# Designs tried in a protein design chat: VH-VL binders against q8ixk2r445to577. Part 74

Target 1, 133 residues: q8ixk2r445to577
Amino acid sequence: FFGMLQNKGLTDYCFDYNPPDENQIVGHQVILYLCHGMGQNQFFEYTSQKEIRYNTHQPEGCIAVEAGMDTLIMHLCEETAPENQKFILQEDGSLFHEQSKKCVQAARKESSDSFVPLLRDCTNSDHQKWFFK
Short names: E, the ipSAE of ESMFold2; O, the ipSAE of OpenDDE; V2, 0.75 times the mean of E and O plus 0.25 times the DockQ between their complexes.

## First folded at step 3 (VH-VL)

Design r14 (framework fv_retifanlimab)
Fold by ESMFold2-Fast, scan of step 3:
Structure r14 (fold): chain C 133 residues (1-133), chain A 121 residues (1-121), chain B 111 residues (1-111)
Amino acid sequence: as target 1 above (133 residues)
Amino acid sequence: QVQLVQSGAEVKKPGASVKVSCKASGYTFTSYWMNWVRQAPGQGLEWIGVIYPSDSETWLDQKFKDRVTITVDKSTSTAYMELSSLRSEDTAVYYCTREGKYYGSYAMDYWGQGTLVTVSS
Amino acid sequence: EIVLTQSPATLSLSPGERATLSCRASQSVSYYGDSYMNWFQQKPGQPPKLLIHDASNRATGVPSRFSGSGSGTDFTLTISSLEPEDFAVYFCQQSYSTPYTFGGGTKVEIK
């Protein structure tokens, strides 16, 4: 799959990555922002290795979660996807992070823009349901 | 048809706790965020926090984190805000308010009638 | 927290006159072309009523004499010709970042 990764509960919000420095695409948090339909910052690819790739900048970025953390951050993609970069997009729309056994949820975080994706215990909440447009 | 109906006025002593309820009707309760906002007599509005009823995800203003608990009862479509260790400066009208969706954005579009909480010795 | 400063605190006008209310944010509340600034009207004994959302969009049922404008840190609410029911307190509110914050309010009163 590829396109804008949209939340079912926050129906007009999409995964968004806009690093301040184009020459340093890694280390910053993935956010949620109103879906604008222009691709760019909101264009992601879900791969057969269960990666969520950001192909807008080079080198390509892959979303990861560090051990013990709940925030989604951008890392460099590797030839073989490490466990912290693997997400299972399930038929019900859940995005399951294999290494942590948690699900990606649309949430509010005081240290960032109004909404961000965070790891939370898996529930049947619409805020944990995602789909590509 | 959207309605938010709050519990009645409360008079409390310093150090007590108060629990205000907000019963929602006319929409799908679990699909909208519910905010709590207060207003001291003759003063401005102060945001307390918000809850998403479907999964009980909550965010509170730092100044209230140690004293406020926000909860929901999905079976009755009711949100609750409990404020503990009451002080005289907590005297205010407390409002629940729904965040509605407008052209891809969210705004507090429907408000409860307010609950006056008076803290006095 | 983002601090919102409203001016003037009180605006004394007569029916039929234009009202211009200002709201300034301590930091930008705009992102990717959108501005996360809302306006509310409050009358004595009543809860606030949503008037404008996202800087310039009128809420359902709000008369066309109300308009919002601005971006970044500077926002304006304009009432083109005051009606008797428009004499009230007006609050700006940002939804850019939690905690949500409100301005101190501008009271529009009969001269």
Scores: ipSAE 0.110, ipTM 0.733, lowest interface PAE 5.7, mean pLDDT 87

Design r15 (framework fv_retifanlimab; at its last look DockQ between E and O 0.07; V2 from the best seeds 0.00; counts 0 for: pae E 14.2 > 2, placed apart)
Fold by ESMFold2, look of step 4:
Structure r15 (fold): chain C 133 residues (1-133), chain A 121 residues (1-121), chain B 111 residues (1-111)
Amino acid sequence: as target 1 above (133 residues)
Amino acid sequence: QVQLVQSGAEVKKPGASVKVSCKASGYTFTSYWMNWVRQAPGQGLEWIGVIHPSDSDTWLDQKFKDRVTITVDKSTSTAYMELSSLRSEDTAVYYCTREGKYYGSYAMDYWGQGTLVTVSS
Amino acid sequence: EIVLTQSPATLSLSPGERATLSCRASQSVSYYGDSYMNWFQQKPGQPPKLLIHDASNRATGVPSRFSGSGSGTDFTLTISSLEPEDFAVYFCQQSYSTPYTFGGGTKVEIK
């Protein structure tokens, strides 16, 4: 799948990545932002290796969750996808992180008007449902 | 030397269709978004839509969704915009413009010369 | 859709003067320090020419007398000392969200 990865419950919000230094894309958090149709910051690819790739830069970035964390962070993609970079986009729209056994949920940052994708216990909430557009 | 060369001016009657071509050269056609923008005489600029030539992924302004088709021919590095059910208010210069890449941002950096489409009875 | 309001509509100046052009967006077009606001110059019978991208970055070959600034909803194009070739119409354009939109333009004219 290619395109903007959009949340069902948080209507009109998409995965977004805008690293402060375009030549150093590793280690920054993925956020949610209003879907704006620009392809560079909001274009992601879901691969056959179950990666979510930031598909606008070389070397390409892959979304990962570091051990013990609930935030989605950009790592470099590898030839074989590491376990912490594997997400299953299920037919019901849930985005399951295999290593942690948790689902990606749209969440508001505490005391903020900003939104981020975070790992949470899996539910049937529309805030845990995602689709490419 | 990036260049976008558009087809010539057209005169059409209301209700007809027009298909404008935009031949790209001097860069890798499939690596850059191609936008279409129009400008009515004496008026400002109006964005119509954009296509990525690699996979034909397209986004259109909803005002045009039912009347505009944007396509590409990768083998000739040519983009096309077809506007149907023409009305007099569609009289404008139609531009193709490439969306250049600038460290995580995009901007319309090269423009075609424009194609005047005149709709009159 | 994001409405861009440019002011003034017409700016009548002489060569050597400073021009200050404003563009206001109906909602923020900035995200994490980047502003998705571009500026274009257009002369009669020509397509627009990119001057500034990302609010403040000059496009290739644009003279240093052109500068852009602003964030959020308020943006400015400044021409520090007008040259004869700078008398033209200037448009701001947001690429923050579709549909992309343009301001109504500011005509910079000699007088």
Scores: ipSAE 0.000, ipTM 0.551, lowest interface PAE 14.2, mean pLDDT 87
Fold by ESMFold2-Fast, scan of step 3:
Structure r15 (fold): chain C 133 residues (1-133), chain A 121 residues (1-121), chain B 111 residues (1-111)
Amino acid sequence: as target 1 above (133 residues)
Amino acid sequence: QVQLVQSGAEVKKPGASVKVSCKASGYTFTSYWMNWVRQAPGQGLEWIGVIHPSDSDTWLDQKFKDRVTITVDKSTSTAYMELSSLRSEDTAVYYCTREGKYYGSYAMDYWGQGTLVTVSS
Amino acid sequence: EIVLTQSPATLSLSPGERATLSCRASQSVSYYGDSYMNWFQQKPGQPPKLLIHDASNRATGVPSRFSGSGSGTDFTLTISSLEPEDFAVYFCQQSYSTPYTFGGGTKVEIK
């Protein structure tokens, strides 16, 4: 799968990665923003190793969640996907983070944006349902 | 026709709790965020928090976290805001307001009529 | 939290005049070409009514004399020719980040 990773409940919002400095691609939080269809900062690839890759820059970035945290952060991709970078996109649209046993939810957080993807206990909420467009 | 109808005015003593209701009609209740906002007499608007009725996902302003509970009853399309440990400074009109969808973004497009809560000493 | 400052606090005008209201944010509320600033009108004894969403878009049923502009930290609501029903308090509100915040309001009153 590849394309814009869109939320079913927050229906016009997509995964978005816009690092402040193009020369420092890693370490920043993934956000949710209006799907614009222009690729670039909203273009992701879901790989056979269960990674969500950001292909706009080289070296490629992979979304990860650090131990004990709930935010999705961009890291460098590794030759063998570590457990903190593995997300299972299930048939019901749930995006399950294997290491934490939690699901990615479109949520609100006190931050620079109204919406961000966060790890939460898994539910059948449409805010936890994702699809590639 | 979208309508949000709130419960009637309340007068409470300091230390009491108040629970305000907001009954929604004219749209699919579980498809829109419901916000709570208050306004002290003659003053500005203050956001309290928001809930999504589909899964009860709730976000509160940090200053209200210890005293406010927001809930929904999907069977009656009703949202509730309960504020405990009332103080005189909590005297305000409390509004429920729906976040409507506008090409990908959200704005508070329909408001309840407001519920005056007076905390008397 | 993002602080919104509205000016002037009070604007005294006559029907037919142009009203210009300012709202400044403590940090940018714009991202990728969009600005998350909304404007509300409130009349005595009534709840706020949405006028403008996302800086410049009129809400359904709002007359064309109302217009919004701006980006980043500086936003303006303009009423091109005041009608009697336009004398009210106007609030800006940011939907960029939670907690949502409102400006202190600008009262447009009859001179």
Scores: ipSAE 0.204, ipTM 0.761, lowest interface PAE 4.7, mean pLDDT 88
Fold by OpenDDE, look of step 4:
Structure r15 (fold): chain C 133 residues (1-133), chain A 121 residues (1-121), chain B 111 residues (1-111)
Amino acid sequence: as target 1 above (133 residues)
Amino acid sequence: QVQLVQSGAEVKKPGASVKVSCKASGYTFTSYWMNWVRQAPGQGLEWIGVIHPSDSDTWLDQKFKDRVTITVDKSTSTAYMELSSLRSEDTAVYYCTREGKYYGSYAMDYWGQGTLVTVSS
Amino acid sequence: EIVLTQSPATLSLSPGERATLSCRASQSVSYYGDSYMNWFQQKPGQPPKLLIHDASNRATGVPSRFSGSGSGTDFTLTISSLEPEDFAVYFCQQSYSTPYTFGGGTKVEIK
């Protein structure tokens, strides 16, 4: 699967990554932004290694969850996907993080009108449902 | 003007299949989720499933997982709902409904006129 | 699935009277200040018509006498002064999670 990764519960919001330096793509947080399909900042790929890849530059970036965190941060992809970069896009649309055993949820950023994907306990909420478009 | 026009009434025997169509107009067909909902005579409303016409992503109620197929034809802006292995309890009016986009949510803002499917021996 | 329970099943009132309809969800349908509860009106032989979305927002063309309120698990549809055309069946519906579910309906009938 590839393309825009869109949330069902949060109308017309997609995964979005726009690093300050296009030559240094790691270390920043993935956010949610209105789906627009322009450029590559909303283009992601779900691989057979259960990675969510951001493929705009070499080396490739893969979404990871750092220890003790609930945010999605861009790391470098590895030959063998590390445990903190493994996600399961389930049949029901939920995006499950294997290591934390939590689901990716569209959430409002604190003291902001912006949104970010966060790890939360898995529920039946549409805010935890994701589709590639 | 948004319009959803459904196919005509159907009479089927138990075990048969029925395919209901829903032609959409007045909006960008591939930009909005399309739901199917049914209502047995004198009863409430029951959600069947939803499809996004752009890529045919589909969610179904588990009750219908093995018997319902929802599809779209983008070239004609038409959604379809096929129900197989029909039973008497499948007798109902079937509706297609569009999910309008609102702040932070979707809502079924336009409905087809409904298609009566009668299942009887 | 989220079960929606509407009460009363039947409401008998006269034109001009205030109607209060309740819908209770088996679990919360609210998230970040938004409530994913909708209300529909249905008349015989017609499809449901959207009245209220997101608990308290009137759909386009809906008269001001219709209002929605509530959050979490308890929601209310109010018709401030019933008009003759308001006698119908009203359904609540949650859009918080699939499968989407409807209440059993409240029939507002003329007394």
Scores: ipSAE 0.784, ipTM 0.921, lowest interface PAE 0.7, mean pLDDT 95
ESMFold2 (binder alone), look of step 4: mean pLDDT 93; pTM 0.949

Design r16 (framework fv_retifanlimab)
Fold by ESMFold2-Fast, scan of step 3:
Structure r16 (fold): chain C 133 residues (1-133), chain A 121 residues (1-121), chain B 111 residues (1-111)
Amino acid sequence: as target 1 above (133 residues)
Amino acid sequence: QVQLVQSGAEVKKPGASVKVSCKASGYTFTSYWMNWVRQAPGQGLEWIGVIHPSDSYTWLDQKFKDRVTITVDKSTSTAYMELSSLRSEDTAVYYCTREGKYYGSYAMDYWGQGTLVTVSS
Amino acid sequence: EIVLTQSPATLSLSPGERATLSCRASQSVSYYGDSYMNWFQQKPGQPPKLLIHDASNRATGVPSRFSGSGSGTDFTLTISSLEPEDFAVYFCQQSYSTPYTFGGGTKVEIK
């Protein structure tokens, strides 16, 4: 699967990664932004290793969650995907992070109308359902 | 200020269709979800569905999905709810209502005045 | 679908008294500190008006005598001192998951 990763509950919001420095693609938080249909910073690939890859830059980035954290950050992809970079996209649309046993939820950034994907306990909420367009 | 103005009352025969309009003003129409909710005389509120005007993505209650179509006309900032194969049980006041944006959630913050649809044989 | 049960069905009180209204969900509509429960007021011949969103946050322009509380499956709307304009029907509504659902309503009437 590849394309724009859109939220069911926030239907016009997509995974978005646009680092401020194009020479430093790792270490920054993945955000949610209005889907613009132009690919680039919103174009992701879901791989057979259960990775969510950011392919518009070299070297390729892979979304990861550090132990004890709930934010999604960009790391460098590895030849064999580490556990913190594995997400199971289930039939109901949930993105299950195996290492933490939590689900990715579209959440509002505090005191802002900005949104970010965060790890939360798994529920049947529409804010935890994702699909590729 | 935000205003939602709905079309006037309708009287229909069983088996007919009705299309209710909801004209929005006072805000950016394409930035907020629009819900449709109905209320039968003397009864409670029943959610029908929701549409986002920017991409016309719709979510409908399973009870209505075979008979309801929700659409928008961005050029006139108007939402529409069309209900087909009308039955006497569809007699109700139909409301359009905007979802306001809050921290991590949405809530129906502004409502139209309502449109009475009467289905009688 | 998530079923919301409101109690009591009717509450007969006088102006100046405290009103306490209950709403119970068939499953949790909360996650940690977030609770996706809203409260609406409806007067005869008028559309519903948003009072409380996300369990405890008062909507813009709503008087401070209205307050919401609760989490999980058990929620409460409190009116600390009833004014004449507060005699109305009150509905709870969950925004946790589509299809969105409403409680059956509690009518607050003059004793």
Scores: ipSAE 0.013, ipTM 0.624, lowest interface PAE 7.9, mean pLDDT 86

Design r17 (framework fv_retifanlimab)
Fold by ESMFold2-Fast, scan of step 3:
Structure r17 (fold): chain C 133 residues (1-133), chain A 121 residues (1-121), chain B 111 residues (1-111)
Amino acid sequence: as target 1 above (133 residues)
Amino acid sequence: QVQLVQSGAEVKKPGASVKVSCKASGYTFTDYWMNWVRQAPGQGLEWIGVIHPSDSETWLDQKFKDRVTITVDKSTSTAYMELSSLRSEDTAVYYCTREGKYYGSYAMDYWGQGTLVTVSS
Amino acid sequence: EIVLTQSPATLSLSPGERATLSCRASQSVSYYGDSYMNWFQQKPGQPPKLLIHDASNRATGVPSRFSGSGSGTDFTLTISSLEPEDFAVYFCQQSYSTPYTFGGGTKVEIK
């Protein structure tokens, strides 16, 4: 499963990763931005290890959430996915972060881009429903 | 047609709380973000926060986070903003305003008529 | 927070004249070719009215004499030929990041 990871509630917004330095793909926050249909910074792969991979860079990036945090940041992928990089994409479109027991929600973050994905308590909100295009 | 109808003017003592309502009609209430913005008499606009009625996700300006609660009642398509520990500096017209959806962006496209809250002894 | 500075504070003009209003942001409010700057008009006793969204797009029902331009940190609202009903206060507002912020306003008044 791969493509642009789009939000059901914010229908025009997709996962977007645009690192400021092409030689440093890790440490920066994943954001939500207008879906442009071209892949590139919005192209992600959902793997059998339950990772959300950013494959446009080498070494590959994997989305992670650090313990106690609610922001999604880019880490280096590992041969075997660590727990903080595992997300279960459910049949209803929810994206469940196994380690924290929380769901990824389209939200706003103070002093950053208008929309970002954040961990929140799981609900049946359309802001917590995701699908690949 | 989209309408946002707010509750009437309030006069409060310092230290009291006020709860302003905003009843939406003419669109699907749960599909649009609802913002709260205030304006002191003769002054500029100040953003308070925003809520999405579908899940009650809220974002507040840090200066208000300890005194403001924004809620919704989906059954009546009504948003509420409650401001506690009122000071004279909170005297302002309070507006609710919907974020309209444009291709890939949002802007405050419809506004309530405003609720004047006066804080005086 | 992103600070928006509007200039001038007051424009004194006559009907038929062109008005040019500036809004400068303390940091870029543009990303991937789009600019998250909106413009509002406010008349005494009324709530603000959306004029321009996303730097250059007119809101529904807004006359063609209103136009917006700019990107990054520098934005302009232009009224090509002032009508009597255009004498009002104009605010810019960024939707790039929360908290949303407004400029201090430019009052367009009759000369």
Scores: ipSAE 0.107, ipTM 0.745, lowest interface PAE 5.2, mean pLDDT 88

Design r18 (framework fv_retifanlimab)
Fold by ESMFold2-Fast, scan of step 3:
Structure r18 (fold): chain C 133 residues (1-133), chain A 121 residues (1-121), chain B 111 residues (1-111)
Amino acid sequence: as target 1 above (133 residues)
Amino acid sequence: QVQLVQSGAEVKKPGASVKVSCKASGYTFTNYWMNWVRQAPGQGLEWIGVIHPSDSETWLDQKFKDRVTITVDKSTSTAYMELSSLRSEDTAVYYCTREGKYYGSYAMDYWGQGTLVTVSS
Amino acid sequence: EIVLTQSPATLSLSPGERATLSCRASQSVSYYGDSYMNWFQQKPGQPPKLLIHDASNRATGVPSRFSGSGSGTDFTLTISSLEPEDFAVYFCQQSYSTPYTFGGGTKVEIK
């Protein structure tokens, strides 16, 4: 799967990553932004290693969640995907982070400028359902 | 037609709490964000916060964070805003308003009639 | 928080005249060609009514004499020919970032 990773409940919002420095892709939070259909900072690849990969800038980035945290942060991809970079995209559209046993939810965060994907207890909410467009 | 019907006017003493209700009809309650906005007499509009009824995800303006609770009852399609530790400057008309979807953006497209909350000693 | 400044505070005009209302944001409320600026009309004793969403799109049922324009930090609401029912207070509002914020309002009154 590849393309724009869109939320079912927050219908017009997609995963978005826009680092201020194209050579420094690590450490910034992944956000949700209105789907613009142009790829670029909203283009992601879901790999056979269960990674959500960002290939727009160099070096390639992989979304990760640090232990005990709920925010999705961009990290460098590794030859073998570490546990904190593995997300299981399920048949119902849930994006399950197996290490934490939590699901990715479209949410608002006080400390960010935008809607953001956050780890939350798994529910049947449309805000936890994702698909590639 | 979409309708948002709010509870009636309230008169409260300083230090009390008030809970305003907003009953939605004419659309799928769990598909739209519900905002709360207030307006002091003769003044402008001030955003309080928003909730999504499907999962109760809530965002509040920092100035209200310690005093406001927003909740929903999905079975009755009703949203609630409770404001505690009332002060005279909380005297205002309180509105609930739905965020409709407009091709990649959200706008507050339907508003309740408003609830006047008067705080006086 | 994003601060919205509306000007003028009061606009005194006669029916049939063109009204131009301005709203300035303290930072850009645009991203990839979309602008997160909305306009509302409010009459005494009534809740606000949505007129324009996303800078330039008329809400359902809003007459064609209302138009919105602008991007970035500078936005305009235009009423091409004022009707008697158009004398009201107009507020701009940004949905780019929470907390959502409103401008102070422009009162369009009969000269």
Scores: ipSAE 0.058, ipTM 0.707, lowest interface PAE 6.1, mean pLDDT 87

Design r19 (framework fv_retifanlimab)
Fold by ESMFold2-Fast, scan of step 3:
Structure r19 (fold): chain C 133 residues (1-133), chain A 121 residues (1-121), chain B 111 residues (1-111)
Amino acid sequence: as target 1 above (133 residues)
Amino acid sequence: QVQLVQSGAEVKKPGASVKVSCKASGYTFTSYWMNWVRQAPGQGLEWIGVIHPSDSETWLDQKFKDRVTITVDKSTSTAYMELSSLRSEDTAVYYCTREGKYYGSYAMDYWGQGTLVTVSS
Amino acid sequence: EIVLTQSPATLSLSPGERATLSCRASQSVDYYGDSYMNWFQQKPGQPPKLLIHDASNRATGVPSRFSGSGSGTDFTLTISSLEPEDFAVYFCQQSYSTPYTFGGGTKVEIK
């Protein structure tokens, strides 16, 4: 799967990665922003290793959640995906982070951006349902 | 016609708790964020927090985290803000306000009439 | 936390005059072409009313004499010709990040 990763509940918002320093793509938080339909900073790939890859810049980035955290941050992709970079995209649209046993939810958190994807306890909420467009 | 109707004025003693209600009508309650904002007499506006009624995702300003609980009752389209351990500094008009979707952002487009909470001994 | 500073605190003007109100943010509230800055009007005994969203867009029903401008950290609300009903307190508010914050307000009062 690849494309813009859109939220069912927050219907006009997509995964978005906008590193302020183009020469350093690692360490910044993934955000949600209005889907613009142009790919670019909203273009992601879901891989057979259960990674969510950001391929707009080199080296390629992979979304990760560090132990004890709930924010999605960009890390460098590895030859073999580490457990903190693995997300299971389920048939119902849930994006399940198996290492933490939590689901990705469109949410708010204190950050420089109003909306962000965060790990939350899994529910049947439309804010936890994602699809590629 | 969007309406937010809040509960009536309250007078409380220091140390008590207050629970303000906000009944929404005229739109799909579960599709919009609901904010709580307060204003002390003659002062400016202070954001307390926000909840999304679809899943009760809640975020609070850190200064209120230990004393405020925001909840919703989807069956009655009502949001609640409960503030505990009241102090005289909590005397304010408390507003509920909906965030409507506008282009690339959200704005608080409809406001309740306000609930005056007075804390005095 | 983003701090919003409004100036002046009080603006004393007569009907028919132009009002220019400033709001300065402690950091940029811009993202992908949008500025997450809103303006509200509040009259005594009433809740705030949304005037401008996303820096420059008038809310439904707001008269054309109200206009917003600016980007980044510097924002302006302009009332081209004050009507009697425009004497009120005006607040800027950022929705760029939580906690949402408001400016201290500018009171536009009759001279």
Scores: ipSAE 0.044, ipTM 0.687, lowest interface PAE 6.3, mean pLDDT 87

Design r2 (framework fv_retifanlimab)
Fold by ESMFold2-Fast, scan of step 3:
Structure r2 (fold): chain C 133 residues (1-133), chain A 121 residues (1-121), chain B 111 residues (1-111)
Amino acid sequence: as target 1 above (133 residues)
Amino acid sequence: QVQLVQSGAEVKKPGASVKVSCKASGYTFTSYWMNWVRQAPGQGLEWIGVIHPSDSETWLDQKFKDRVTITVDKSTSTAYMELSSLRSEDTAVYYCTREGRYYGSYAMDYWGQGTLVTVSS
Amino acid sequence: EIVLTQSPATLSLSPGERATLSCRASQSVSYYGDSYMNWFQQKPGQPPKLLIHDASNRATGVPSRFSGSGSGTDFTLTISSLEPEDFAVYFCQQSYSTPYTFGGGTKVEIK
């Protein structure tokens, strides 16, 4: 799968990564922003190793969640994907983070723009259902 | 037509708790965020928090975190806001308000009539 | 939290005059060219009513004499020619981040 990763519940919002500088693609939070259909900051690849890769800039980034945190951040991809970078896209559209056993949910956070993807306990909420467009 | 109907005025003593209800009609209750906002007499508006009825995801302003609980009853399309440990400074009109979906963002497009909560000894 | 400062606190005008209301945010409430600033009108004894969303878009049924503009930290609500029904308190509100915050309000009153 590849394309724009869109939320079912928060309609018209997509995963978006806007690094401060194209030379500093690592360490910043992934956000949700209006789907603009132009790729760029919203173009992601879901790999056979269960990674969500950001390939717009080099080196390639992989979405990860640090231990004890709920925020999705951009890390450098590794030859063998570590557990904190593995997400299982399930048949019902849930995006399950293997290491934490939690699901990615469209949510809000005070220190971020109005909407961000965060780890939450898995539910049947449409805010936890994602698809590539 | 979208309508939000709130419970009636309450008079409470300091230290008590109050629970305000907001019954929604005219739209799909589980598809929109529901906010709570208050206004002290003659003063401005203060945001308390928000809940999404589909999964009860709730966010509160930190100043209310220890005293406010927001809940929903999907079977009756009703939202509730409970405020505990009441102080005289909590005297205000409390509003429920729906966030409608607009291209680019969410905006509080429909408001309840308001519930006056008076805290006095 | 994002602090919104409205000025003036009170604007005394006659019907037919132009009203210009300002709202300044303590930090930018814009992203990718969109601005997350809303405007509400409130009359005594009534709940607030949405006038403008996303800085410049009129809500359904709002007369064309109301217009919003601005980006970043500086926003303006303009009423091109005041009608008697427009004398009210106006609040700006940001939806850029939680907690949502409101300005202190500008009262537009008859001179």
Scores: ipSAE 0.127, ipTM 0.737, lowest interface PAE 5.4, mean pLDDT 88

